VH-VL binders against q8ixk2r445to577. Designs and how they scored, part 254

Target 1, 133 residues: q8ixk2r445to577
Amino acid sequence: FFGMLQNKGLTDYCFDYNPPDENQIVGHQVILYLCHGMGQNQFFEYTSQKEIRYNTHQPEGCIAVEAGMDTLIMHLCEETAPENQKFILQEDGSLFHEQSKKCVQAARKESSDSFVPLLRDCTNSDHQKWFFK

## First folded at step 14 (VH-VL)

Design s10 (framework fv_cosibelimab)
Fold by ESMFold2-Fast, scan of step 14:
Structure s10 (fold): chain C 133 residues (1-133), chain A 120 residues (1-120), chain B 112 residues (1-112)
Amino acid sequence: as target 1 above (133 residues)
Amino acid sequence: EVQLVQSGAEVKKPGSSVKVSCKASGGTFSKWAISWVRQAPGQGLEWMGVIIPYFGTANYAQKFQGRVTITADESTSTAYMELSSLRSEDTAVYYCAKSRYYGRSAFDYWGQGTLVTVSS
Amino acid sequence: NFMLTQPHSVSESPGKTVTISCTRSSGSIAYHYVQWYQQRPGSAPTTVIYEDNQRPSGVPDRFSGSIDSSSNSASLTISGLKTEDEADYYCQSYDSSNKHWVFGGGTKLTVL
């Protein structure tokens, strides 16, 4: 699967990566922003290694969650995906982070009007359901 | 420094087509959003459409759907706007403009503009 | 589809403060960023305010932007008005339903 990774509950929002410096793409948090349908910083690829890849830059970025954290951070992709970069895209649309045993949920960023994907206990909420457009 | 340089003025007959170019330098052209905006003499700014060169994705304002085509050539860092079935009311200055993120970022760099005159 | 409505013209004397409004006809003005552009005769537009209230490098702090949800409007305020501020000003915001940009009709600022 590849394309814009859109939320079922927060229907106008997509995974979005907007690094402050266009020449450095690692170390920043993945956000949610209004889906524009044009690719660019909202284009992601789900791979057979269970990675969510950001292919618009070289070297390629892979979404990861550090141990004990709930935010999705952009890391460099590895030849063999490390456990913190593996997500199971399930038939119901949930994204299950294997290492933490939690699901990716669309959530409001604290003290702001912005939204971010965060790891939360898995539920049947539409805010935890994702699909590629 | 980012620079957008457009092709020169054109005089066209009604019913013909015009293709304006916008050559980018100084940055990562393929990843930008390149919009086209026109301005008829003494009138306001009107958004026509956009392209993201890397993806080849384009979107157009409803008013121009079916008449405008926006393309990009990554090898020359050049965006193009072609407008067909020209009418006298298409007489305008046509601008290309760059934004970092489509739907969010301001148009931070503009081309100098290309005057297209449609007359018999 | 929505419209962004600006006054056609505003006029004020040097040293005074002027405010240009930009009213959104449908959908909340606050849900999408508003940009403001300045255009002098014979020139391409330049950004004076981006993302509601931010100033680009080189734009004096006399320029400020604000959002008023109650009137569904954005405003560009220019204080300490100078002759070189005389120009056309355009607001711009995003239409998420159609995935395209919308410009306001423009306001001609005369300094006299």
Scores: ipSAE 0.526, ipTM 0.853, lowest interface PAE 2.2, mean pLDDT 91

Design s100 (framework fv_cosibelimab)
Fold by ESMFold2-Fast, scan of step 14:
Structure s100 (fold): chain C 133 residues (1-133), chain A 120 residues (1-120), chain B 112 residues (1-112)
Amino acid sequence: as target 1 above (133 residues)
Amino acid sequence: EVQLVQSGAEVKKPGSSVKVSCKASGGTFSRWAISWVRQAPGQGLEWMGVIIPYFGTANYAQKFQGRVTITADESTSTAYMELSSLRSEDTAVYYCAKSRYYGRSAFDYWGQGTLVTVSS
Amino acid sequence: NFMLTQPHSVSESPGKTVTISCTRSSGSIAYHYVQWYQQRPGSAPTTVIYYDNQRPSGVPDRFSGSIDSSSNSASLTISGLKTEDEADYYCQSYDSSNKHWVFGGGTKLTVL
């Protein structure tokens, strides 16, 4: 699968990567923003190795969650995908992070009107359901 | 460092088409969103459409759908806007403008503008 | 699908403060970023405010932007007015339904 990764609960929002410096792609948090349908910084690829890849800017990045954290961070892709970069896109649209055994949920960023994807206990909430558009 | 340079003024007859160019330098042209905006004499700014060169994706304002085509050539870092079936009300200055992220970022760099006059 | 409405003109004396409004006819002004552009005669527009209230490098802090959800409006405020501030000002925001940009009608600022 590839395309804009859109949330079922926050129906207008997509995975979005907007690093402040085009020369420093790695290390920033993945956010949610209004879907524009044009690819660019909202274009992601879900691979057969269970990675969520971003390649609009170079070098190509892979979404990861560091141990003990709940935020999705852009890391460099590895030759062999590490466990913290593996997500299972389930039939119901849930995005299960294997290492933490948690699900990706659309959530409001603390003290702001911004939205971000965060790891949360898995529920049947539409805020935890994703699809490629 | 970033600069957008547009082609020169044109005078066209009603019913013809015009193709304006916008050459970018000083950055990652292919990853930008390049919009086209026009301004009739003494009037306001009107958004026409956009292209993201790397993806080849384009989107157009409803008013211009079917008459405008926006393209890009990554090898020359040049975007083009072609407007067909020209009418006198198409007389305007046409601008290209760059934004970092479509749907969010401001138009941080603009071309100098190209005057297109449609005379009968 | 929506309009951004600005006053046609505003005027004020040097040293004073002026505010230009931009009212959205449909949908919340707060759900989409508002940008502000300054255009002098014979020139292309330049950005004076982006992301509702941020200033680009080189834009003096006399320029500020704000959002008022209760009136569904954005505002550009210019304090300490100078003659060089005389220009047309345009607001811009995004139409997520049609996935395109919308400009306000523009406001002519005269500094007398």
Scores: ipSAE 0.629, ipTM 0.883, lowest interface PAE 1.6, mean pLDDT 92

Design s101 (framework fv_cosibelimab)
Fold by ESMFold2-Fast, scan of step 14:
Formats: sequence, C-alpha cells, structure tokens
Structure s101 (fold): chain C 133 residues (1-133), chain A 120 residues (1-120), chain B 112 residues (1-112)
Amino acid sequence: as target 1 above (133 residues)
Amino acid sequence: EVQLVQSGAEVKKPGSSVKVSCKASGGTFSRWAISWVRQAPGQGLEWMGVIIPYFGTANYAQKFQGRVTITADESTSTAYMELSSLRSEDTAVYYCAKSRYYGRSAFDYWGQGTLVTVSS
Amino acid sequence: NFMLTQPHSVSESPGKTVTISCTRSSGSIAYHYVQWYQQRPGSAPTTVIYHDNQRPSGVPDRFSGSIDSSSNSASLTISGLKTEDEADYYCQSYDSSNKHWVFGGGTKLTVL
C-alpha cells in the first residue's frame, strides 16, 4: 500500500510530514493536515516489514514511537525494522503499534486547532481508522 | 540560492500553442510544487495549475482544464507549461513559482516571467 | 469555489500606516493560511507575508499580517510608509475543495 494516508473520521486530513529544515528530516513529529492529493509530503508507503515509510526523501524516513511517548516521530529506516517502527494496518483500517499495543488516533494537538496522530488505547472509533488513497 | 529561469518572450498566432519553460537550480527540484500564474496587461494574478515533479502529479484551475498541460523533466530540473488554442485574451506574462508544500506554503521564489503575445 | 476581495487602490502619505483587506466570500478565512505578495512594475511578485503573519528574511518589521474572523478577512498592514512601498499587493489562500490556489484581485498602493 502506498499513497496519502487519510483518516476515516477526520475525513479531510492526511498524514503529513513538514519538518522545519528540509535538509534534516529526522526527529520531528508527524502531523495531520488537509489532504491535497498530490503526493509530496503526504506520500507514505506501508511495507511488508510493517513500516510506514516517508520515501520521497533520501535517506528514507520511517515513522517510530519512542519509549514512553504517544507521538509519531520520523526516524531513519533500518535494514531490519526495529519494533518501535512496526505498525499493523488491520482490515478495519486500524493502525496498531505492535510494541506499545496501542492504536494511532487522529487527535487535536493540545492548546491549538492543529491535528496530530497519537497513540491511544484501541477503540472502534473512526478517528482510529486509516486508508491509503 | 534557489533560482527559477524562464524561456524568452513569444509571439503567437490565434489557434496555435505555446510552451514556456522554467529551469530550476539551487535545491531539490523534484520535491517542490511548481505553479504557473499568469497576468494579463494591467490585470491581476491568475493561478493556472501546479506540478509536483517527483510524482508527475498535476492539477489545473477549472478555467484552463483541457487547454493547459504542465509537465516536468527531472533530469534537467525544468518545468513546462503548454497552453493550446491560443486567443488574444491569452496575451499575458506567465510566471512559474515554487512552493515547498502544496496547499500550505507561500510561493517563495518566482521566475522572471515570460511575455506571450497572441496577435493576428 | 470562493473569491478573495481586495480594494482596487489605497493611498497614504509617507510615514503613515495603511491597511489592505482581503475578504473571503465563502468558507472561513482562518481555516487556511493567507500569504501576501508585493509586485513592483516590471517585476515578478515577492512574498512579504506568509502563513498569515510571518515575515520572510529581509522584509522589514513595518509589514505585518493579521486575520479577523468576525469580518472573514485577512489584512496586510504597512507602517512608516516609504515611497519604495508603492506596488501592487495580492493576497492568496487555498481552496481545499478544488485543491486550487486563489489570488485576490490586487490593491495598488500609492505613496504620495
């Protein structure tokens, strides 16, 4: 699967990666932003190793969750995917982070009107359902 | 650092087509969004369309759908805008402009403009 | 689809402050970023404000941008007017429904 990773509940929003410095793409939080349908910084690939890759940049980035955190951060991809970079895209559209046993949910960023994907206890909410388009 | 350099002025007859080029330097051309904007003499700015070179994805303003084609050649870091079925109302300066993220970022660099005159 | 409406022209004396409005006909002005471009005769436009109220490097702090949700408009304010500020000014915002950029009609600023 590859394309724009869109939220079922927050219908107009897609995974988006907009680091401050285009020459340093690692270490910043993945956000949600209005889907533009053109690829670019909203284009991700779901791999057979359960990675969500940001593959339009070199070196390629892989979404990870650091220990004790609930935010999705861009890390460098590795030859063998580490556990913190593994997400299971389930048939119902849930995106399950295997290491933490939590699901990715579209959520409002605290103290703002912006949106971000966060790890939350798994529910059957449409805000936890994702699909590629 | 970033530069967009456009091709020179053109004089065209009604019914013909014109292809304007925009050569980029100083950055990662393939990952940018390159828009085309025109301005008729004494008139305002009018957005025509965009391309993301890496994806080959393009989108066009409704007014120009069917007449405009925007393409990119990553090997030469050049974007092109071709407008067909030219009429006198298409006389304008045509600009290419770069934005970092489509739908969000400002047009931070512009080409110098290309005057296209459509006359009998 | 929507329109961004600007006054055709505005005039003010050197040293004074001028404000140029940009009103969105449908949808909230605050939902998408507004940019402002300056165009001098014979030149390509340049950005003076991006993301509603941010200034690019090299743009003096006399230029500021703001959003007013009550009037559904964005404003470009230029204080301490100088003769070199004479130009056409264009606002721009995004139409997420059509995935299109929209420009305002432009405002000619005369400093006399």
Scores: ipSAE 0.588, ipTM 0.876, lowest interface PAE 1.9, mean pLDDT 91

Design s102 (framework fv_cosibelimab)
Fold by ESMFold2-Fast, scan of step 14:
Structure s102 (fold): chain C 133 residues (1-133), chain A 120 residues (1-120), chain B 112 residues (1-112)
Amino acid sequence: as target 1 above (133 residues)
Amino acid sequence: EVQLVQSGAEVKKPGSSVKVSCKASGGTFSRWAISWVRQAPGQGLEWMGVIIPYFGTANYAQKFQGRVTITADESTSTAYMELSSLRSEDTAVYYCAKSRYYGRSAFDYWGQGTLVTVSS
Amino acid sequence: NFMLTQPHSVSESPGKTVTISCTRSSGSIAYHYVQWYQQRPGSAPTTVIYDDNQRPSGVPDRFSGSIDSSSNSASLTISGLKTEDEADYYCQSYDSSNKHWVFGGGTKLTVL
């Protein structure tokens, strides 16, 4: 699967990665922003290693969750995906983060009016359902 | 370091078409969003459309739908804007402009502009 | 569709402060980033403010941007006016419904 990764509950919002420096792709939080449908910073690939890969930039970035955190951060992809970079995309659209045993949910960013994907206890909420467009 | 260089001024007859080029240097052209903006004499800025070269995706302002085509050649780092069925009201300076992220980022670099004059 | 409305012209003396407004006709101004461009006579536009209130490298700190949700407007403020600030200023924001950029009508700043 590849394309714009859109949320079922927070309609019209897609995974988005907009780091300030185009020569640095790591260390910044993945956000949610209105889907534009043109690829670029909203284009992600779901791989056979269960990675969510941002491959518009070289070297390629992979979405990861640091231990003890609930935010999705861009890290460099590795030859063998580490556990913190593995997400199971299920048939119902949920993205299950294996290491934490939590699901990716569209949520309002803490102390902000912006939206971001965060790890939350798994539920059947549409805010935890994702699909590629 | 980033620079956008446009083709030279053109004089065209009504009903013809014009194709303006915008050559990029000093960065990752394919990854950018390249917009075209025009400005008629004494008037404001008017957004015409955009292309994202890596994805080959383009989008156009409603006013120009059916008359404008924006393309890109990644091998030469050049974007093109072709406007057909020219009218005298299309006389304007045409700019290309780079943005980092479509729908979010400012136009951080602009071409020098290309004057297109449409006269009989 | 929406319009971004700017005053046609503003004028002020050197050393003073001027504020240029940009009002969105429908939809929230705060929901999308606002950019500001300066265009001096005979030149291509250049960015003076991006992402509502950020300044590019090389733009003096006399330039600042702000958003006012209650009036549904963005503002560009230029303090310590200099003759070189005389230019046309354009705001810009995004139309998510049509996936298009929209420019304001432009404001001619005269420094007398």
Scores: ipSAE 0.441, ipTM 0.836, lowest interface PAE 2.8, mean pLDDT 90

Design s103 (framework fv_cosibelimab)
Fold by ESMFold2-Fast, scan of step 14:
Structure s103 (fold): chain C 133 residues (1-133), chain A 120 residues (1-120), chain B 112 residues (1-112)
Amino acid sequence: as target 1 above (133 residues)
Amino acid sequence: EVQLVQSGAEVKKPGSSVKVSCKASGGTFSRWAISWVRQAPGQGLEWMGVIIPYFGTANYAQKFQGRVTITADESTSTAYMELSSLRSEDTAVYYCAKSRYYGRSAFDYWGQGTLVTVSS
Amino acid sequence: NFMLTQPHSVSESPGKTVTISCTRSSGSIAYHYVQWYQQRPGSAPTTVIYQDNQRPSGVPDRFSGSIDSSSNSASLTISGLKTEDEADYYCQSYDSSNKHWVFGGGTKLTVL
């Protein structure tokens, strides 16, 4: 699967990666932003290794969550996906982060009006349902 | 320094086609969004369409659907806009313009423009 | 499916402040970023404001942008007007439903 990774509950929002410096594409938080529908910084690939890959730039980035954290951060992809980069895209649209046993949810960023994907306890909320468009 | 250089002015007959080129330098052409915008004499800016070369993805304004084709050659860092079935009202300056991210970023660099005159 | 409406022309004296509006006919103006372009006769447009209120390097701080949700409009404000500010100004925003950019009709600024 590849394309714009859109939220079912927060209907107009897609996974978005907009690092401030084109030469420093890793280490920044993945955000949610209004879907523009043309790929680029909203284009992601779900791989057979359970990665959510960002390949608009080289080297390619892979979404990861560090132990004890709830934010999704862009890291370098590895030849074999490390545990912190593995997400199970379930049939109901849930993205299950295997290492933490939590689900990716569209959420308001702390102390702001912007939105980000965060790890939360798994629920049947549409804010935890994702699909490629 | 990013630079977009367009092909020269053209005079065309009604019913013919025109293909304008836009050569990019100074950056990662394939990763940009390249839009085409026209401006008829004394009129405003009109968006025609876009191509994102890396993805091969193009989209067009509904007014031009079926008449416009936008392509890109990554090996030469060149985008093309071809407009067919030309009419007198297609007389305009045609611009290519670059944005970093389509739908979010401004058109930060523009070509110099290509005048296309359609006359009989 | 929306229009961005600008006044056709605006004029003001040197040293004064002028504001150019850009009103969105449907959908919230705040839904997507608004960009502003300046075009002098015989030249390609250049960006004076991007993403609602940001200035590119080289654009003087006399230029500012704002969003007013109550009127569903964006505004470009130019203070300390100079003769070199005479130009056509265009707003632009994005239509995500059609995946289209939309330009306003343009405003001719005359500095008298």
Scores: ipSAE 0.224, ipTM 0.767, lowest interface PAE 3.9, mean pLDDT 89

Design s104 (framework fv_cosibelimab)
Fold by ESMFold2-Fast, scan of step 14:
Structure s104 (fold): chain C 133 residues (1-133), chain A 120 residues (1-120), chain B 112 residues (1-112)
Amino acid sequence: as target 1 above (133 residues)
Amino acid sequence: EVQLVQSGAEVKKPGSSVKVSCKASGGTFSRWAISWVRQAPGQGLEWMGVIIPYFGTANYAQKFQGRVTITADESTSTAYMELSSLRSEDTAVYYCAKSRYYGRSAFDYWGQGTLVTVSS
Amino acid sequence: NFMLTQPHSVSESPGKTVTISCTRSSGSIAYHYVQWYQQRPGSAPTTVIYENNQRPSGVPDRFSGSIDSSSNSASLTISGLKTEDEADYYCQSYDSSNKHWVFGGGTKLTVL
């Protein structure tokens, strides 16, 4: 699976990575933004190791969640995926982060009209359902 | 510093085609979105289409579909816009413009423009 | 499809403030970022405001942008007008349905 990772509930929004400096790809939060359908900063690959990879810039990034956090952050990909970079894409479209036992949900950023993917208790909501377009 | 340098002015006959180039420097050309925008004399800006070189993806405004082709050569960091079946109303200045991310980022750098005159 | 409508022209004296509107015909103006470009005669456009209200390096703080959801419009405001501000101004926003950019018709600003 690869392409634009779009939300079923927040239907016009896709995973989006817009770091402040495109030459420093690591350490920034993954956001949600209106889907443009042209790849680029919204192009992600779901791998057999359960990674969500970003390769529009070099080096390749892998989405991770740090211990105690609920935000998705870009980290460097490794030959063997660490547990904090593994997401189970289930048949119903949920993205389950096994290490935390939580699901990725489209959510409004606090005090903002912006949206971000966050880890939340799994509820089977359409805001927790994702698909590649 | 990012620069976009376009090819020189052209005079074409009706029914012919024109291919304008836009050479980029000073950044990661393949990762950008390169749009083409035209402006007829005394008229406003009109978006024609875009290419994202790394993905080889292009999209065109409905008005120009079938007549415009936008391509890119990553090895020379050059984008091209070819417009066919030229008519006098295609007389315009053609600009290339760079945006960091298609669909969200502003056109932060523009080429100097290429005047294409279509006359018999 | 939507249109972005701007006044054809605005004029004001040096030192005063002018506001140029950009109204979206369908869909929310706030749903996508609005950019503003300045074009002087014989030159390529340059960005004066990006992402609704941000200024590029080198653009003076006399330039500001805003969104008004009640009128479904974006506005470019230029305070402390100088003769060098005389130019055509274009707003721009994104059409996600067609995957393309839309420009407003442009506003000629005369400073006299």
Scores: ipSAE 0.403, ipTM 0.817, lowest interface PAE 2.8, mean pLDDT 90

Design s105 (framework fv_cosibelimab)
Fold by ESMFold2-Fast, scan of step 14:
Structure s105 (fold): chain C 133 residues (1-133), chain A 120 residues (1-120), chain B 112 residues (1-112)
Amino acid sequence: as target 1 above (133 residues)
Amino acid sequence: EVQLVQSGAEVKKPGSSVKVSCKASGGTFSRWAISWVRQAPGQGLEWMGVIIPYFGTANYAQKFQGRVTITADESTSTAYMELSSLRSEDTAVYYCAKSRYYGRSAFDYWGQGTLVTVSS
Amino acid sequence: NFMLTQPHSVSESPGKTVTISCTRSSGSIAYHYVQWYQQRPGSAPTTVIYEDDQRPSGVPDRFSGSIDSSSNSASLTISGLKTEDEADYYCQSYDSSNKHWVFGGGTKLTVL
């Protein structure tokens, strides 16, 4: 699967990667932003290793969640995906992070109008359902 | 240093077409969003459309749908805007402009503009 | 579709403060970033404010941007007005429904 990774509950929003320096792509938080449908910084690939890969800029990045954290951060991809970079895209659209036993949810950033994907306890909420468009 | 350089002025007859070029240097052309904006004499800025070269994706303002085609050649780092079925009201300066992320980022670099005059 | 409405012209004396408004006709001004461009005669536009209130390098701090949700407007404020600020100013925001950029009609700033 590849394309814009859109949320079923927050229907106009897609996974988005917008690092402040286009020459330093790794180390920043993945956000949600209005879907534009043009690829670019909203284009992600779901791989056979269960990675969510970003390759619009170089070097290629893989989404990871560090131990004890709930935010999705862009890390360098590895030849064999580490457990913190593995997400199981389930048939119902949930995106399950097996290492933490949590699901990716569209959530509002504290005290702001911005949205981000965060790890939360798995529910059957549409805010935890994702699809490639 | 990012620079956008456009082709020279054109004088065209009604009913013809014009193709303006925009050559980019100093950055990652293929990853940018390149928009086209026109400005009729004494008038405001009007957005025409965009292309993201790496993805080959383009989108156009409804007013220009069917008359405008925006393309890009990654090997020469050049974007093109072709406008067909020209009318006198298409007389304008046409600008290309770069943005980092479509739908979010400002147009941080602009071409110098290309004057297209449509007259009989 | 929406329009961004700006005053056609504003004028003020050197050293004073001027504010140019940009009002969105439908949809919230606060849900999409607003950019501001300055255009001098014979030149391409240049960015003076991006993402509502940020200044590019080289733009003096007397330029500022703000959003007012109650009036559904963005504003560009120029303090300590100088003759070199005389130009046309355009706001710009995004139409997520059509996936288009929209420009305001432009404001001619005269400094006399």
Scores: ipSAE 0.613, ipTM 0.885, lowest interface PAE 1.8, mean pLDDT 92

